# VH-VL binders against o81304, part 38

Target 1, 187 residues: o81304
Amino acid sequence: CSIFANPAQRAKRKLLELISEEDRGLRTQKDPKKRDEIVNAIESMTVIGRSSITTDDSLSATWRLLWTTEKEQLFIIEKAGLFGTTAGDVLQVIDVNKRILNNVITFPPDGVFFVRSDIDIASPQRVNFRFNSAVLRGKNWELPLPPFGKGWFENVYMDGEIRVAKDIRGDYLIVDRAPYNWTESFV
Key: E = the ipSAE of ESMFold2; O = the ipSAE of OpenDDE; V2 = 0.75 times the mean of E and O plus 0.25 times the DockQ between their complexes.

## First folded at step 24 (VH-VL; framework fv_zilovertamab)

Design G2 (at its last look DockQ between E and O 0.85; V2 from the best seeds 0.00; counts 0 for: pae E 4.4 > 2)
Fold by ESMFold2, look of step 24:
Structure G2 (fold): chain C 187 residues (1-187), chain A 122 residues (1-122), chain B 107 residues (1-107)
Amino acid sequence: as target 1 above (187 residues)
Amino acid sequence: QVQLQESGPGLVKPSQTLSLTCTVSGYTFDDHYIHWVRQAPGQGLEWMGMINPSEGYTNYNQKFKDRLTISKDTSKNQVVLTMTNMDPVDTATYYCARDSGDYLFYYGMDVWGHGTLVTVSS
Amino acid sequence: DIVMTQTPLSLPVTPGEPASISCRASQSVDDWLAWYQQKPGQAPRLLIYDASNRATGIPPRFSGSGYGTDFTLTINNIESEDAAYYFCQQYNNWPYTFGEGTKVEIK
């Protein structure tokens, strides 16, 4: 009998099991039955997370992608091989006090694509963001990219390990806390 | 040129199931989300739901939750709206519309179909 | 659901003059707001997004303003082709919701 098997822990375990072999969402794009199972599990997490504050200091972290439905991000991950590499960790780096968010796709050993954003905490679960700039960087070069739009996401569940979010387009994001801290310079 | 076209029956009897098809052309089917919006005669617009055509994920207006299904057929560049238990109050012009969003953001619905009138009467 | 209230519901206008349409949200929608034009027998056309940004191909005589709960669509130098219905739409909360529309008619 597990002391960690309360209803919330069972729902979290089920969600994590469902997404574990989905290649961060690439396999899910081709499997509507699996997609429906994951969405149902996310709704269970949403119920558990209702009325919680998910935008406090604990939101500040380097978050690592476990699963998403966001198609532009999945496209970049899938097509990394066209550039002779594979996508490494995909990150959201958030600092609530400094009001910043960086969306990051790494391409080991030295490559990175990242988007700088300003954020505002709009409500207990809502973050608004505005993208300022984007950068594609290699070992000895970088290419700035034009700024693009703005949006919002709601963290419908967050604990010490994972965060589940839904955004303005209805896309989902599931992330865990990375065991490292990412910075722009990697000094 | 981007085009969306709705097709389906113009008349449905009460309690029957409506099926409407939105056929898209002029762009890559998976690149944009598709919304369904209806407009009762002489009234405003009502958002019904949307589909992410790359994987078929949907988001529905709770008003229609129990009777609305939006699905896709990628091989035909089509999105299908299915609504059960039709009632005379569902008489409306039904539009499909393309989402203008890109990478984490939304800029409204930039391309609309011409609409198809569906009348629900006995 | 967020209720969007438009004022006026009917707006007679004179060509060459400015006109304004108001849209009020039942709760703050920040600037997550769009405006659409719908001519008789046609589908809506996107005019403004994010409260103040003109969509592609929209002439400068259309402008939007506002933040929070109160928004305005302004049509400067009204032209005959501007006779249409105009709708606001919020995308701050699911479900998306529209105003009931404002009919703009040439006097």
Scores: ipSAE 0.320, ipTM 0.749, lowest interface PAE 4.4, mean pLDDT 88
Fold by OpenDDE, look of step 24:
Structure G2 (fold): chain C 187 residues (1-187), chain A 122 residues (1-122), chain B 107 residues (1-107)
Amino acid sequence: as target 1 above (187 residues)
Amino acid sequence: QVQLQESGPGLVKPSQTLSLTCTVSGYTFDDHYIHWVRQAPGQGLEWMGMINPSEGYTNYNQKFKDRLTISKDTSKNQVVLTMTNMDPVDTATYYCARDSGDYLFYYGMDVWGHGTLVTVSS
Amino acid sequence: DIVMTQTPLSLPVTPGEPASISCRASQSVDDWLAWYQQKPGQAPRLLIYDASNRATGIPPRFSGSGYGTDFTLTINNIESEDAAYYFCQQYNNWPYTFGEGTKVEIK
């Protein structure tokens, strides 16, 4: 028998096990069966978190990407080598009180691509966002990009360790609370 | 020029399986999600589902979840719709449409195929 | 599912006059709303997204307004080429849903 005390813990463990070797979703791109298993596990987590509030102050954190189906992020991670770089942590930094969300892709040691957004809490689980600006930075240079777009995501499950979300395009995002706080740096 | 084109049988017998193909051209296949939308004669539009052509991940209208499969063939720049157990009520013009969105965005379906009429009849 | 209700379903308009179509959502969709034009025998064409933004290549005479549950598509100085069906669509919730369509006819 499982050593976990409740179904939520078991479901969470199962989800984390499924995504542990999927390289943030890159491997899953070539494995539809594995994708389906992960999605089923996510749906189980959705049921578990159905009545929970996932947009309160506990949402404020530096969230680190564990697994996603979002193609743009996966593309950047996969193709970073074409530009002589390697993708590091992919982050989503949220501050509910300040109503901001920053999406960050790091390229260690000095590279970073980040997008600044404003957010609105639309419901106990729904976050609307609007991108305001984007910056690509190297060691001693930066390239600002024009603002673009808006969207939404729903946190279908969240606890002290992880967050599971579905977005406007039906993609999935699984993140954990990063062991550090990311803040914007300036060249 | 960006183009989408639906192809498949115009006639399907009841209980048979429909297979439609959406061929895309004029842009990078992986850059946009593809939607399927149908329209019964003289009626409104009904969203069926969508696919991320890069990875093949799908999102379905629950109404069709048990009958509908959307897949992709990257080598041919094609998206395929398969729907089982067809019924006369499924008679409609079927469209594939390109998602206008980029990164986590949706600004509507900006490019549509011409549509293909599928009649379900014995 | 969110139900989108359009009014009127048929709208005869004299050339040069404005046309207004209403779309009401069964629940709030914020500004996650699009409008499409569909001419006879053709596929839909995107007109408006996010309730009030014109898609690329759409003439200024087309405008959208509204937020929450009530939206309006306005066609100023209607032209003969504007004869078509018009559909609203919400993308605030899955599944995406469309209005019934409004037939705009030129008198």
Scores: ipSAE 0.697, ipTM 0.892, lowest interface PAE 0.8, mean pLDDT 93
ESMFold2 (binder alone), look of step 24: mean pLDDT 91; pTM 0.940

Design G3 (at its last fold request DockQ between E and O 0.06; V2 from the best seeds 0.00; counts 0 for: pae O 5.6 > 2, placed apart)
Fold by ESMFold2, fold request of step 25:
Structure G3 (fold): chain C 187 residues (1-187), chain A 122 residues (1-122), chain B 107 residues (1-107)
Amino acid sequence: as target 1 above (187 residues)
Amino acid sequence: QVQLQESGPGLVKPSQTLSLTCTVSGYTFDDHYIHWVRQAPGQGLEWMGMINPSGGYTNYNQKFKDRLTISKDTSKNQVVLTMTNMDPVDTATYYCARDSGDWLFYYGMDVWGHGTLVTVSS
Amino acid sequence: DIVMTQTPLSLPVTPGEPASISCRASQSVDDWLAWYQQKPGQAPRLLIYDASNRATGIPPRFSGSGYGTDFTLTINNIESEDAAYYFCQQYNNWPYTFGEGTKVEIK
């Protein structure tokens, strides 16, 4: 017949098309029309994902940032050029069974900003987290930073490829599953 | 010294549109989210919505979603509340407040404006 | 919406004595809860966040406790400047909601 994708797959494709070429959200910050289109597409994904369990073992993965509204991550991505580098992959590494979540911002070839967190599954879609430690690391140096605080996010949609989340401040995060597993090592 | 200041009309007529401005100073405009909270005379506080100034992303209390717009003007360090179709029950003191959160955190609203009373009557 | 119920609504106190204000949520809010003070003619002031952490500049006579549905703000050694309205606020769910307030007044 005239349609080859179900409504959920069509909504997902529309979201991914809208966020493509938005520089993980930096371009969207200055484009109210694109902002409104993306937010509407996220609302559609939230409806589709309602009542699903998004906190089972399939949440355990290395997740790569596709798009976000969170200003702190966007600031770091935008300002990487001040240090003569670019922000590489921005990752969220989750292991539900070990109850850990690590935030990773890479700065090729040698830089990383790494935050370790404990997590709790609070409900079928809700994760609570508490930051334990942070480190900023370069080629031959490492600077431990004091821990921050705590928060929560809800995975409003998740499938085998992507995850869409909304957090305690109302910021959005859209990530995909990396084809690799991140491990931190000393350098 | 961090300061927030509300400004706008003290009196509007029923069915008119209200426009209130929150002007911030003493910190970088994009660093903190701004909330609007109102308080009817002799009553408690009601959260209306918020804006992330780094992109203009908003989150509204569904009670107001068809009437409420929160926007920003970065060049003036301002957040603007617009609410259509005002009714006498909307008579209240309107506050803007910044939250103290960052990253994925919310630690409450640490700095408030002094509030502006808006009366809705003929 | 999560309903926040405060008791008592009015609390007369004598300076030098302790006071306690209760806040009950209609469902669990874990510890995603703040307390505010509002003096007459003024905007609210943040006292406590995450149920038990004092905000910057808040004297140690203010403390908070609780988890889940039942929360308490305690003011030890009441001073005359503590006469005010006190509100709890949950941030577990949108919309954020406040309690009705407790008026603390000097006898």
Scores: ipSAE 0.666, ipTM 0.861, lowest interface PAE 1.8, mean pLDDT 89
Fold by OpenDDE, look of step 24:
Structure G3 (fold): chain C 187 residues (1-187), chain A 122 residues (1-122), chain B 107 residues (1-107)
Amino acid sequence: as target 1 above (187 residues)
Amino acid sequence: QVQLQESGPGLVKPSQTLSLTCTVSGYTFDDHYIHWVRQAPGQGLEWMGMINPSGGYTNYNQKFKDRLTISKDTSKNQVVLTMTNMDPVDTATYYCARDSGDWLFYYGMDVWGHGTLVTVSS
Amino acid sequence: DIVMTQTPLSLPVTPGEPASISCRASQSVDDWLAWYQQKPGQAPRLLIYDASNRATGIPPRFSGSGYGTDFTLTINNIESEDAAYYFCQQYNNWPYTFGEGTKVEIK
């Protein structure tokens, strides 16, 4: 009689429940026990998605951050107030066919930090990326930043709603499909 | 100047727990991942695990997963390695090293401690 | 685990001559490869990252090449100070793994 009779759905539900109050990972930074619980749930999802292809056309989307252990993103989110702003949605916009990936941090209403990348599909679950450029924009100003490094991540689970990824440094990313499509705008 | 320094007991008895401390200085403590790498006498390097800048996330070599713990003490600018059930085969120089990468990339381990020799013997 | 195999394990070199060390991966690591130098009694030092990029402060006589499974560290115009062990390391997959090391000796 349970709507979550499928093991995959149960595991997914558990994961989403665990991260729901963690403020995209900010709170988890100070809660190792909660981190362990989340990691265990992620590992369960990894097993479930082990033989799935997570780098096909279904990967193309605007993905919205739900939870991460990645320090730089969390830092920007946490410290945005120091600069008189507040972080909005954190996005990863992927187009598999065009081989592009944009990492976006919004600062409503007018601010945005985004990094442009090229991607390569390395395996059924792995994406390699190289950063090409970065831009920080305000309402009436733009600051281009120099290009920097490269990396990879593996989508260990993906469905019509969420994606779970592990990256080169062992960090985790949990995202959902955003209810809107983000597109780069120009000042 | 960026510096890492390992400290702890040079001698551990079999079945006992090893605790090593990596003290970092010369940069913002929570900016970089920290790795632990060991080297048995006359042997190569072995990656043990890493901890993220905030200390809230770790990644371990499966070889050590059941007995290795890495943690951070931000108030002291220290990373701590704890490994249980030590055996003579664990005799090695233990290094902590800073990850050079930022964001989602990795450029290698760019700063190393001097290393500390740990001998496991009865 | 990805096994990194270095050849040779010992390399005697005359000052002024070039030295080449090979590193082979048991499977492709793309260009996710680093090289380290370790002098006697010292910690390793990063030389090369991403197979061919010199780390900060590394002399131009050090160079790296390769992609996939076969990589080479080249030291041009060997100097006495280059006597050391050299290690390759892959970071394409967990766990990160190192080669056995190559001992470069000055004749």
Scores: ipSAE 0.375, ipTM 0.811, lowest interface PAE 1.9, mean pLDDT 91
ESMFold2, look of step 24: ipSAE 0.657; ipTM 0.846
ESMFold2 (binder alone), look of step 24: mean pLDDT 91; pTM 0.938
ESMFold2, fold request of step 25: ipSAE 0.625, 0.637; ipTM 0.849, 0.852
ESMFold2 (binder alone), fold request of step 25: mean pLDDT 91, 91, 91; pTM 0.937, 0.937, 0.938
OpenDDE, fold request of step 25: ipSAE 0.017, 0.044, 0.019; ipTM 0.585, 0.662, 0.602

Design G4 (at its last look DockQ between E and O 0.80; V2 from the best seeds 0.00; counts 0 for: pae E 2.8 > 2)
Fold by ESMFold2, look of step 24:
Structure G4 (fold): chain C 187 residues (1-187), chain A 122 residues (1-122), chain B 107 residues (1-107)
Amino acid sequence: as target 1 above (187 residues)
Amino acid sequence: QVQLQESGPGLVKPSQTLSLTCTVSGYTFDDHYIHWVRQAPGQGLEWMGMINPSGGYTNYNQKFKDRLTISKDTSKNQVVLTMTNMDPVDTATYYCARDSGDYLFYYGMDVWGHGTLVTVSS
Amino acid sequence: DIVMTQTPLSLPVTPGEPASISCRASQSVDDYLAWYQQKPGQAPRLLIYDASNRATGIPPRFSGSGYGTDFTLTINNIESEDAAYYFCQQYNNWPYTFGEGTKVEIK
């Protein structure tokens, strides 16, 4: 009669345990054994999530970074101290109906780097995005950055709590739903 | 100024393991993902897989997944391709290539090595 | 795997005239499509990415177009140096796949 630890829940719990204490992926970069364990756990989640629709209205949320392999994002998080700050929450803010995506790195108390993108739903699990602009902002200043490229990601698993994605470069992203909504006017 | 160079054996017997090294210079090793692409004589290009040198994460063409390992040695600015159970159909020129991607983007493979011919023959 | 079919496989050209190479994908790749040039005995050279954007250092006589399944590389004002193999590559789906190549030859 036990229903609390079905195979999908066990796989999700294992993934979340493996990525805990990994400093959003910075520690994993230096630990091949942990890397292999996490990648294997992600493959399990991919099997569980296959053929599901992960691009409906439930994708609209403020998503908060738990773990990633993406080197540029990890570099920014790691090197924030060179700029006299620390990286706070790292966010992916999606609104499917408005076709927007903002990638956000916060630097408390007042700093933010964010990238504005348009999105298009390409398939049941695929999102295309195109960069519109990027901004580095502090308390009393803002620096616009030049526009660049486009890409895609596939949400290989999504539920009411977490989302697991793989992108055009083969990098992984694991996020949860933030308990708040981020907007550009919120610092 | 940016340079990729493949090195390894030119001849391998069937069933043996191939090991090829891609050595990079002229840029920071961790800044760019490295791909392996092969080209059989008189034929087109075939993507084999890639590695993110920041952390050693790989993505393989499923055709090769059971035989192929891509690894890195940051101290030597090297990426290593290892492929087991070689067969005469694996005879090809093997290239390493740098992708020009950045945060969430892929812009193709902008710098290639000169390639190394590997012949698989008894 | 997405199959990329190039036509023609061989294309004789006269310097100063335009040439076009077609690439057709077995399913939509949106505009996630690159073009490469490969001269004999050399490694490939990136020409075009995202279907229509020229890579750094590529002269304007090379242009790309298309979306979905049908793509064209156009070489205007062919020069003798343009004799080479040309390959398309899709990156919409794993694994990345290449076309079979088109050999461009001076008449």
Scores: ipSAE 0.540, ipTM 0.831, lowest interface PAE 2.8, mean pLDDT 89
Fold by OpenDDE, look of step 24:
Structure G4 (fold): chain C 187 residues (1-187), chain A 122 residues (1-122), chain B 107 residues (1-107)
Amino acid sequence: as target 1 above (187 residues)
Amino acid sequence: QVQLQESGPGLVKPSQTLSLTCTVSGYTFDDHYIHWVRQAPGQGLEWMGMINPSGGYTNYNQKFKDRLTISKDTSKNQVVLTMTNMDPVDTATYYCARDSGDYLFYYGMDVWGHGTLVTVSS
Amino acid sequence: DIVMTQTPLSLPVTPGEPASISCRASQSVDDYLAWYQQKPGQAPRLLIYDASNRATGIPPRFSGSGYGTDFTLTINNIESEDAAYYFCQQYNNWPYTFGEGTKVEIK
């Protein structure tokens, strides 16, 4: 008996298989064919999730990056070595009730870059956000960065395991629910 | 100075494929999204699609999805537009434009090429 | 697709007077609205982003207002050099869409 008899589960499995070896999207940057396959799979998931609510309390979680086309995240992941470090988990920490979203890039063991945002639920699938502050932290130092910008993303699919989102630039984000809860710490 | 410049054939026959090149200079090529926008004679602007800084991802207007391809040649600082099955209705000035935004932001298209007129005629 | 409707399509203005152009969206675009200027034979130039923010190098006489579905571009103390087409553009939804354009003519 296959657990993937449901079309939604099959589509999800296909998507996860496609992104499994793409190094969070780094490899896809130079592989148009693979990109197209992933995009097609995402579109299938979009159809599946079209009538679902993806901005309710179930959105509140620590989400971990599996795959993205977003330039800045990929750049940081790729170039972290130039700064004598390596990128760990890339996270989105969302609290719908508190209306906050934190974007986090970890640099184990002590480094972290995080951006604080306010969010507004714009529709059953859309979240508007505004960045309020950003901080880069090392082991024994902290560098605050000026606040900047606003945007939106739409969760086109979400379940108990993963979330698929499209943003204001048309970039895609695929995340899973992290096995831990990230919280802001202070130096 | 930041500059974008479109180049390609000014005349294309019906059913043929159009290829246009956007050459960028004056900034780091991989820093910005690039858009393609066209304008039929005496008409408004129509967004066609965009490519991300790395060139690994594109977003197309569904109107053109089946016949439009946008790609990057990083070695030449160029973005290439390819559109198949051209028709006289596709006669327009074609522009490439730089996205002004950073990190999930969009603040408009802040730098445009001069545009190149493409006429589709037998 | 979101339809952007501009009014008027033609606007004759006397130098020194203000000009106002309206842009209406078929559905709400929040403040994800840009304005462009296009002079004859030239490419568009970004004037306003996020409905009310002037782009770099844009004179203070250009201002934008509005939220949701109704937006206005205002040009105070119109100058001869302001003769151009003006376009609004929404970036709230894919695909991005433009208004039809308004021709501002100097009397």
Scores: ipSAE 0.546, ipTM 0.861, lowest interface PAE 1.1, mean pLDDT 92
ESMFold2 (binder alone), look of step 24: mean pLDDT 91; pTM 0.936

Design G5 (at its last fold request DockQ between E and O 0.55; V2 from the best seeds 0.00; counts 0 for: pae O 3.8 > 2)
Fold by OpenDDE, look of step 24:
Structure G5 (fold): chain C 187 residues (1-187), chain A 122 residues (1-122), chain B 107 residues (1-107)
Amino acid sequence: as target 1 above (187 residues)
Amino acid sequence: QVQLQESGPGLVKPSQTLSLTCTVSGYTFDDHYIHWVRQAPGQGLEWMGLINPSGGYTNYNQKFKDRLTISKDTSKNQVVLTMTNMDPVDTATYYCARDSGDYLFYYGMDVWGHGTLVTVSS
Amino acid sequence: DIVMTQTPLSLPVTPGEPASISCRASQSVDDWLAWYQQKPGQAPRLLIYDASNRATGIPPRFSGSGYGTDFTLTINNIESEDAAYYFCQQYNNWPYTFGEGTKVEIK
């Protein structure tokens, strides 16, 4: 009777429950026990998705951050108030066909920080990326930043709702498909 | 000047637990990942694991997963390595090293401690 | 785990001459490859990252090349201070792994 009757759905449900109150990973930074539980759940999802292709056209989407261990994103979310703003949605916008990936941190209503990247599909689950440019925008101002760095992540699980990824540092990213499509706008 | 310094016991008995401390200075403590790498006498380098800037996440070499713990003490600017059930085969110089990368990229380990020799013997 | 194999393991070099060290990966690591220098009694020092980029402060006589499985560290105009062990390291896959090391000796 339950929609979570199969192992995959049960594992997914467990993972989502574990991260639901962790404030996108802020709380987990100081809770190693919870981190371990989440990591274990992620590993279960990794096994489930081991033979799946997670870099095809279904990867193209606006992905919204649910939980991460990545320091820079968490720092921005946590410290946005120091700059008189509040972090909104944190997004990863991917277009496989165009080979682009944009990392976006919104600061409603008018602020946004985004990084443009080129991507390469390295395997059925791995994406390599290279940052090309970055920009911080406010209501009536723009600050371009120089290009910096490259990396990779592996989508260890992906379905019609969520994506779980491991990156070059071993950090984890859990995202869902955002209810809207984000596109770059200009001041 | 950016500096890392390992400290701990130079001698550990078999089956005992090793605890090493990496003290960092010269930069903001929470800016970089920290790695642990060891080197047996006359041998190559072996990656053990890393801890993220906040200290809330670690990644271990599976070889050490069951007996290795890495943690941070932010108040002291220290990273701590704990490894249980030490064996003579674990005799090595242990290094902590700073990850040079920022935000999802890695440019190597750009700053290393001097290393500390740990001998496991009865 | 990805196995990194270095050749040669020992390399005697005359001052002023070039030295080349090879590193082979058991599988492709793209350009996720670093080189380190370790002098006697010292910790390793980063020389090259991403196969061909010199780290900050590294002299131009050090260069790296390669992609996939085969990589080369080249030291032009060897100096006495270059006597050291040299290690390659891949960061394409977990766990990170190093080569065995190559001992460069000055004749």
Scores: ipSAE 0.328, ipTM 0.800, lowest interface PAE 2.1, mean pLDDT 91
Fold by ESMFold2, look of step 24:
Structure G5 (fold): chain C 187 residues (1-187), chain A 122 residues (1-122), chain B 107 residues (1-107)
Amino acid sequence: as target 1 above (187 residues)
Amino acid sequence: QVQLQESGPGLVKPSQTLSLTCTVSGYTFDDHYIHWVRQAPGQGLEWMGLINPSGGYTNYNQKFKDRLTISKDTSKNQVVLTMTNMDPVDTATYYCARDSGDYLFYYGMDVWGHGTLVTVSS
Amino acid sequence: DIVMTQTPLSLPVTPGEPASISCRASQSVDDWLAWYQQKPGQAPRLLIYDASNRATGIPPRFSGSGYGTDFTLTINNIESEDAAYYFCQQYNNWPYTFGEGTKVEIK
């Protein structure tokens, strides 16, 4: 293996170090200096990833949230105490061949909120999606929620470990590949 | 009743810094992203940028990136536009507008302020 | 930046008749497109999002259509209160951009 990282590996390492200990973005919301550092590091990754194909078969995975600016997701994570628990893994489960995406927030031991979407690959870095249903599930109950909206995101960087995306509202998402595959219990 | 109101100077000299304030009411400040859009006299609309009030994250039109800062003061329900090195071509009505979007998607800007005219003249 | 070109720039109309406004994008914006109405001295009002969905409270005489590069706002059974400027806005790419506007006038 290499003793010295190339410039892309150094930029990736810097980003991952900056987002560590940020509680998936909750701490960053309270720290303007850290916010600016992370955004600058993301811009470096965007330059490195320019013109790459980030929507091939390797996009299919269970992706686990490392860091985000998305306020609704962060609010749900912060307020997990409503269920007497802490928010577990937050996931984006993508299968390019089946054209599906599920967004998942887990609330151990038994809670889950997930959103089912159809996707379309719009360009080498662009994914369009449309939400078709959402579910809030507890131990012995399930509450379907109405479908809502559609949007897009661009994977501005992706490799065998992480993915960095920017969406239609300008929010960022940084995820890694989970060591497991998530499947819904409800079809 | 949801309202957005812009306030600030109506006249600014060339090279000076403009500061405009958007005060929101009638809804929870952190629930909606805020955009700034300007309209030169007799011209169309130009998107300047937005702020996510939950963390202060911004997304700027690259045209303004080196001159524009959008910030917030949650305790006052305010978003602030700051733009340096003003030029007569920056003369416009400046609007703040509420994003109607939600998680990962955008439905347009559903509530706009009345706008404030800023004239840049020596 | 994606350039949005509107035609016509001025459109005289007679009440009770339909009117159509065209918006053309310099590259595909799929259906990531909104329409706004702006009366003189007022802020814009959202009419249509995602090319064809009416915003809350917008009367059904307003409709939108199109996909890709060519979009149309149609106002059926035009009323005198519909005299205004109309703007399209794309949100396929950063930055968001607007068309030049179409002035609809009662003749």
Scores: ipSAE 0.660, ipTM 0.860, lowest interface PAE 1.8, mean pLDDT 89
ESMFold2 (binder alone), look of step 24: mean pLDDT 92; pTM 0.940
ESMFold2, fold request of step 25: ipSAE 0.606, 0.582, 0.614; ipTM 0.838, 0.833, 0.842
ESMFold2 (binder alone), fold request of step 25: mean pLDDT 92, 92, 92; pTM 0.941, 0.941, 0.941
OpenDDE, fold request of step 25: ipSAE 0.020, 0.070, 0.017; ipTM 0.630, 0.717, 0.607

